# Ledger of designs, part 12: VH-VL binders against Cytochrome c oxidase assembly factor 8 (COA8)

Target 1, 167 residues: Cytochrome c oxidase assembly factor 8 (COA8), of Homo sapiens (Human) (q96il0)
Amino acid sequence: APERGAERRDTAPSGVSRFCPPRKSCHDWIGPPDKYSNLRPVHFYIPENESPLEQKLRKLRQETQEWNQQFWANQNLTFSKEKEEFIHSRLKTKGLGLRTESGQKATLNAEEMADFYKEFLSKNFQKHMYYNRDWYKRNFAITFFMGKVALERIWNKLKQKQKKRSN

## First folded at step 12 (VH-VL)

Design nd4 (from nc3 with heavy chain H108Y, light chain A31S)
Fold by ESMFold2, fold request of step 13:
Structure nd4 (fold): chain C 167 residues (1-167), chain A 122 residues (1-122), chain B 111 residues (1-111)
Amino acid sequence: as target 1 above (167 residues)
Amino acid sequence: EVQLVESGGGLVQPGRSLRLSCAASGFTFEDYAMNWVRQAPGKGLEWVSGISWNSGDISYADSVQGRFTISRDNGKNSLYLQMNSLRAEDTALYFCAKDSRFFLGQGYFDVWGQGTMVTVSS
Amino acid sequence: QSELTQPRSVSGSPGQSVTISCTGSSSNIGSGYDVHWYQQHPGKAPKLLISGNSERPSGVPDRFSGSKSGNTASLTISGLQAEDEADYYCQSYDYSLSGWVFGTGTDVTVL
């Protein structure tokens, strides 16, 4: 039979990820979704012998992650705020209260909520177009540098093999 | 020491052209976006143009769009502003500013030059 | 063309607190872009005072603080000193202009 745990404590919102990768890891780690952006942050590994090219790639990825986290954290807050305002204004227009008789938050049916989603998407179309343009520019640069790092690693591996053959 | 030194300012007639340069030293120039900011005499700061670390993202203020061209040479650690069809309203002290980030939009300007004066007058 | 709105001037006596507002729009501060603050003394280049809404660079005194809410950011100087007499500018990014916008500037006078 399934176990039911004790009532969980309600926690206040946090602005930071609480995930910590293992201290001895030599890999990047993907953490749980951030509370505000709903994106999974990457926790980057910094090797002791990181090349200048590897460092630049990591910095490009870190900056792009921060940019992306900030955009979606703000969009999620805006979405939640405007959704609540929409529901409250429609309930008021219908002469209904903000709570049901059971004390639960009143809401709108699926057809009514579809109006909100349509309005939100239309209102934010231009902002999302600029976000997509900037996302493309950032990811082109990152992909280019991933290729450069891959070639550098192949070259270094061949140099190690040549040295072992010479010894 | 991180330093930005602007040059190329001067007195020019309306309709003429001028090219500003900014020499950067003391930091890895190719890792940062760069910006031009101007200040007309007795007035506030106005952002003019910005360029990403790799020149892949370039933007201009509406007041200069189509007349000014920003560029950079990462091999020479230099930022440039080509100013064509100059108008009296372009008269200002022009600052070179280092962005804290690779791309435009998230950073701040942590290093400024002392500026080069451009005067557009008949 | 687009500017962030600041009061033209504020004044205070030494030891008092002054607050400078910076009001933007939905395409800049209202979209969650950070606000940065710069201090400029006469004849000098601007210097970064506050980054990321509230972060002080090394060497900036604790009496400078910043905050942001909605379309408005604020810079507060608590314990005003004579050397704080200068012009102050806010700055944010505007996605619709694909560029930076500065505030109109505030002249702080220490009485």
Scores: ipSAE 0.656, ipTM 0.856, lowest interface PAE 1.4, mean pLDDT 87
Fold by OpenDDE, fold request of step 13:
Structure nd4 (fold): chain C 167 residues (1-167), chain A 122 residues (1-122), chain B 111 residues (1-111)
Amino acid sequence: as target 1 above (167 residues)
Amino acid sequence: EVQLVESGGGLVQPGRSLRLSCAASGFTFEDYAMNWVRQAPGKGLEWVSGISWNSGDISYADSVQGRFTISRDNGKNSLYLQMNSLRAEDTALYFCAKDSRFFLGQGYFDVWGQGTMVTVSS
Amino acid sequence: QSELTQPRSVSGSPGQSVTISCTGSSSNIGSGYDVHWYQQHPGKAPKLLISGNSERPSGVPDRFSGSKSGNTASLTISGLQAEDEADYYCQSYDYSLSGWVFGTGTDVTVL
């Protein structure tokens, strides 16, 4: 009896895209879309003289990015699973097989798929509302800290100019 | 050393108010969400409330919604829980728990205090 | 209050393996939120045992392992030892509650 290889259900490894920006980069990089979330990760630059405010901003952005990646990865997996289940269920109801006579994967028409999309959106409406709420909270906090960092940088530049004029 | 120390627990009558405090040390307090978790005698853990690093996000369990108020003072490295309209079912050991993240719902509780006992009895 | 469902108790002999299940819903574990595990000895505060479904913090023995599938998470204790006698709680976040949810707890006894 052939040992049915336990399909390692690839739990989507929280695998941050192994995209490594060039070592000599002095700015943030945008990676390719993640396989699961389809979001492009940002690789944050860490300056040698990173201020505490800059560090905090970076950490806030990083955590928010991870949050977004996880949410959309899971949402896309759920969507794909439910879509497949819907298709299978509808084909079964129609007395159709999962494969056509030509051996191709059987599919539903656009109208039937529209019903799926409507149902999926309705079912996940509350989840999306909470996501949007939290998204705004996070991004407002980040934006506020971006302002603080900008002010700090301006102040530091002014201090440096004053020192150069005094010497 | 990272430490959380709860205080303010005691014996109170139903309908009264009590304020719990949690003093944090050994870490940058303002970089983490904070939580209150309670455990009734001989019972399991129950999440009570959470507050984000900047107090921009606050959440409560349904059991305490409208009665309890979570707050924090980052300048004093302190977390608070104002408990109003206390009930017998609020009798529990109250733990202060540090989140591993800035925001609620993303991290885990990596540091716990020893708890402060609240007893609500007639 | 929506609690994650755990068995009330699990027992095993020294050296055996025991597994604790944690079952949630579509609004917490099933929505893709991570599951965390805590160990609590009598009269002590809870201690983080597993984070992010399967990650072990420093100082946690390798005999503890976590997994997650669908709406269910599992904690496995291999090579059960006397010091493993404790209460174990799973935890996840529930978006519909905008809050954390703990499991009902499992008492692990070593026979």
Scores: ipSAE 0.865, ipTM 0.948, lowest interface PAE 0.6, mean pLDDT 93
Fold by ESMFold2, fold request of step 13:
Structure nd4 (fold): chain C 167 residues (1-167), chain A 122 residues (1-122), chain B 111 residues (1-111)
Amino acid sequence: as target 1 above (167 residues)
Amino acid sequence: EVQLVESGGGLVQPGRSLRLSCAASGFTFEDYAMNWVRQAPGKGLEWVSGISWNSGDISYADSVQGRFTISRDNGKNSLYLQMNSLRAEDTALYFCAKDSRFFLGQGYFDVWGQGTMVTVSS
Amino acid sequence: QSELTQPRSVSGSPGQSVTISCTGSSSNIGSGYDVHWYQQHPGKAPKLLISGNSERPSGVPDRFSGSKSGNTASLTISGLQAEDEADYYCQSYDYSLSGWVFGTGTDVTVL
């Protein structure tokens, strides 16, 4: 998922935002961005006649969504905390206060902040590399099962057409 | 009834090999990651290795990396641990554990076997 | 090997509360990974007691509760009973090791 800034400072367990699908929905529903992960959760519809293959696909997608939400919620919190620590450390080294003369939060210029972003990316390189590898492994499995479900649905339609012609 | 049964433990000399098996029943084996956890006599639990539902994601503890190989056969509902170059510190009761998830890293171990004892001594 | 730190032993009288701490690092609990708890009676396999920091599986008494804050998780046994005498282990994921880590274990004794 694309990089998203998180401004909250508190530590919270990973979790889905407080949203719900429209009542009596017969479709998957995409909710608002989660405050912690900044990702839009999918609310999955479970049809009454869900096949075993369709069920496995849904479960794979549900688990992958929870995994992705938790990863980015944790990463966004870490990013925000380390960004503030970097700013405070650099201001202290320069002998400057945490607030400007006007009372606004003191900050660093774009060149100084570039050092933070470079350091953060380098520090988290291995963690993000494993995230990307896991993301591909999960999405390969999901794509594979999407293909199997599509073939199952095509064959069911063909069998229904053949049944109608024989009747 | 959900059940995990380990086998293949025994007494073996250092430097030798041993293969553990875990037979699963009572659940859809191919929908879950699986793990090996060991416990040396009188000691605590140590995670050894884990494998995702489709074998596409495998991880090992540093203490066994390069010597142990985890594998699974979803057609036989079985998990395996090939242990090569065994050392005295590998002496432990080895548990098979069912993960709650398809993939490694987010789940908990909700079903455990009774374990199979591996003793490495000369 | 990284381990999660637990007290070696904890004791209490029947009806009292005991709390077991589980302290990790920035690469596991400190990065927001869930903590799970297992109970192990002598000669038996571990049993899941708490998942996802605070969730009780079906059949686990509500006198067991869990929490997590910062690098530390806690298991509390309220109203200690004789059957609670066992070893207790916490567990979390560690991204620097690409694997799970268990706590050092806590022997709970009921006086």
Scores: ipSAE 0.622, ipTM 0.830, lowest interface PAE 1.4, mean pLDDT 86
Fold by OpenDDE, look of step 12:
Structure nd4 (fold): chain C 167 residues (1-167), chain A 122 residues (1-122), chain B 111 residues (1-111)
Amino acid sequence: as target 1 above (167 residues)
Amino acid sequence: EVQLVESGGGLVQPGRSLRLSCAASGFTFEDYAMNWVRQAPGKGLEWVSGISWNSGDISYADSVQGRFTISRDNGKNSLYLQMNSLRAEDTALYFCAKDSRFFLGQGYFDVWGQGTMVTVSS
Amino acid sequence: QSELTQPRSVSGSPGQSVTISCTGSSSNIGSGYDVHWYQQHPGKAPKLLISGNSERPSGVPDRFSGSKSGNTASLTISGLQAEDEADYYCQSYDYSLSGWVFGTGTDVTVL
């Protein structure tokens, strides 16, 4: 029976952090770094009386977080793969094995690795530029809505104070 | 029910202008990016343009860049495509497509209209 | 290239499995963007078939499955039925174009 080679799901699973905050938490929780993106996911608190504006803000934040997680998970995977390929290629060119005499993984020196990093950054420059552009757009929107929510909360507090003075 | 309805298609001469409209219903229109996709007779799907939920991000295919303008009115739950300097190659069925996300590039098109036909002929 | 590459046509008998490939580049599928699939019957609007490489929306039969590896995505239709005769399109986002790209489309015929 031919061993069905486990097709390595090279898709970074949408790393929904399995971290579940306590049910009675009234604040956002920060999870451990995701194993693929290395970003710490935020579990957003949902108030019982969430306003439509608060809900929209939360959704914008969630989407942006997912976008960031996906980008960096994929970027890190690509980086790791290309790095390994680079190392293997260079070792092969040098006539060196993948392992040292002591059984350790053979590595390249800092100068050789600097070439890899330069090439990688050059190759991904445009991708990073677009990422940064989109990052600013998203965060601007989020910041704007944070301001709106803050104003809404102030207004609601003022109304409550007026009602208490009238009674 | 979530629905998109395109309108404004018709027969036009080359070099003329046409404005397409898409009316959205059954969902919070201002929470989603919107797109135009076209299909020439007997051809495949071609993305034309996209606009983010707040119009802060707009993009066009190279084939229509500088000639077409996408816009939206969230108060009217409407998407528009102003098409200027029309060419014979712009002849297609134009679909309005709803994105699953606020911003372009991370979602998918979960709702489609039935399309409006644009014919550019002399 | 402004389009993802698909085979022009795929055919199979009822009950067979067929696979449609979708090949992109390092600026779209290869950069980690998700691939989505749409089904289009003649004279109808496209319908979302697969989202996020492998997720099936409600109402899509389990005989449809999606996968992605490297620069290539695949749609598999198992247990082919007469109703599956349609055009199929893959879709991804291209950061270099700042826009969506569709596949060239695949005509699936049930023999």
Scores: ipSAE 0.814, ipTM 0.925, lowest interface PAE 0.6, mean pLDDT 92

Design nd4 (from nc3 with heavy chain H108Y, light chain A31S)
Fold by ESMFold2, look of step 12:
Structure nd4 (fold): chain C 167 residues (1-167), chain A 122 residues (1-122), chain B 111 residues (1-111)
Amino acid sequence: as target 1 above (167 residues)
Amino acid sequence: EVQLVESGGGLVQPGRSLRLSCAASGFTFEDYAMNWVRQAPGKGLEWVSGISWNSGDISYADSVQGRFTISRDNGKNSLYLQMNSLRAEDTALYFCAKDSRFFLGQGYFDVWGQGTMVTVSS
Amino acid sequence: QSELTQPRSVSGSPGQSVTISCTGSSSNIGSGYDVHWYQQHPGKAPKLLISGNSERPSGVPDRFSGSKSGNTASLTISGLQAEDEADYYCQSYDYSLSGWVFGTGTDVTVL
């Protein structure tokens, strides 16, 4: 769970000092593509003074990422399995082996593979329609909370600017 | 500490209405989807309806579609089920269940109430 | 109004293992949705037993295990004990219904 990162400390010998906790990563981290989903996961930074709105936005984004990762991991697995089954079935129908004389996996031509892609898309049309609907519902909520966080930050800047002017 | 308490059940005649309530405590209610699950006497569990954290995603079992309305009040930490046009087949113990997720679809029901009994009989 | 198929009952002697199957369709378990398991003793509310196909929440004994393959999930109770006598339900999400589906339930009897 804890991740290690570089750290920097800066001390001002005056009435106010800056403190930065040990750095694990001060920003969201984008990792390599997940082996199964082929999506790049975001590793979210949790700042020390995260507001309740910021926390909710982060949790919404985390849940949506997990949902998206799981959907595409499952779809990619199904795609790979059904592709191999399709190729094997068509090769057997042609009376051909699964391997060529050179030992390479036998394959189908582009037109035959296009048949697979069309069948796969048709078979999964309804599932992808529901995925798209859910994707929009999730991202609308995330966008809404991005707006709320942005307004919160603007309000804090205006409050700080007014306080400094008063001092 | 985490608790769900259902109320509003009772004996009603067919065609009448009831409103069930579920009071939540011990967790951040507004961060979770919520569900109603029912169990007819001596029968299995049947999911009735679910509602996302922000009420933006609502779903019903086919058996209650158009007759029941799920709602929530995040300010009161409360979940509701308005049950109209009640039928004898709606007779069941109705449970309130906390989802582990904001949205419907990938969570599990980690906290259950003890249920409120609805009996629909002439 | 579809439901996940479970055996009506299974039985075993103390110390034996029993396995409960849960079979769904291409719109639920077959699409990769997680399967969750609940235990219900008579007169009690259901209790989460297994989440995410195989994860045990805190306080659930390690003799309970779950797995999923294709459109079928399994709950195994190893080292059956008297307190395991209860009803067990599987659950998955169904995208075509936009809702949750429970299994038919399995009555586990300890002989």
Scores: ipSAE 0.664, ipTM 0.856, lowest interface PAE 1.3, mean pLDDT 86
Fold by OpenDDE, fold request of step 13:
Structure nd4 (fold): chain C 167 residues (1-167), chain A 122 residues (1-122), chain B 111 residues (1-111)
Amino acid sequence: as target 1 above (167 residues)
Amino acid sequence: EVQLVESGGGLVQPGRSLRLSCAASGFTFEDYAMNWVRQAPGKGLEWVSGISWNSGDISYADSVQGRFTISRDNGKNSLYLQMNSLRAEDTALYFCAKDSRFFLGQGYFDVWGQGTMVTVSS
Amino acid sequence: QSELTQPRSVSGSPGQSVTISCTGSSSNIGSGYDVHWYQQHPGKAPKLLISGNSERPSGVPDRFSGSKSGNTASLTISGLQAEDEADYYCQSYDYSLSGWVFGTGTDVTVL
């Protein structure tokens, strides 16, 4: 019977964290680390009277979160794949099998793995630079909008106080 | 209805400048990155430039870098492409394309205009 | 490469399945960026056909499907119809270019 090669889905599924915050939550929740990205997703609270600015801020944050999740999920997948390939290649070169006599997965020593890490980091240096650049751009935009929302909230509170004093 | 309408195309001589405009309607313009894509006659699609929702991120294709300037006016729901030092190879139908996301590189182009023709000829 | 590689043309008979490949590099498709597909009929603007590798927008028939593996994405048109005759373009983002890249385009002909 031909072993149906498990087509390893090379695409990190958009791991929608199965974590569902309580429906009555009035706060943002931090979920467990995503299995692919290892990033903790934030479940954003949506107030009943969400202002347009608050909504936009939330959407910006959500989009940026998704962007981060996707980036790191893919990066981790690539890392894992290349690491495995490196290990296999080196073991093969050494005339060693993929498994030890005890049936454990064969691994390389720390020095050999250091070479892999160095090479991987070097290879992905540019990618990380662009990621960092874009990360800052996104977060600056978000921070700016957080300021706007904060000001809006202050203004709304002041208006409410004035209205209460006038009545 | 979500719509993009390009304008400003025409016949120009090499070395001249032209400004394209794209008028957006039917959606919150300031919530999306915008792009210019061109298609030379009988050729494929070529991405030209993109601008994020707040103009905080701008990018250009190498073919137009230093010659073209993308900009937007969110108050007018308008996207612009200032094209300087035009070349014959810039002859194309220029499409305005709406991104599905705020930032570049994460979304897809879900809405396209009908395009405006730019012809650069002596 | 500034463009994703597609076959120049693909042809099939009505009811057949055709597949269009889109090959990128480690800086775009291979880096984990999503692939999107567009359909363009002659004299018309491109229309989004597939988003996020495999997602179909509303109004796109089920006969269109997308997939991605490694540096290659694929668009499959099952049950080819006369109306499917068009140019098809894949798209991805390239971090090294800080920009979008399109495929070279594939002319699909229904025989």
Scores: ipSAE 0.866, ipTM 0.950, lowest interface PAE 0.6, mean pLDDT 93

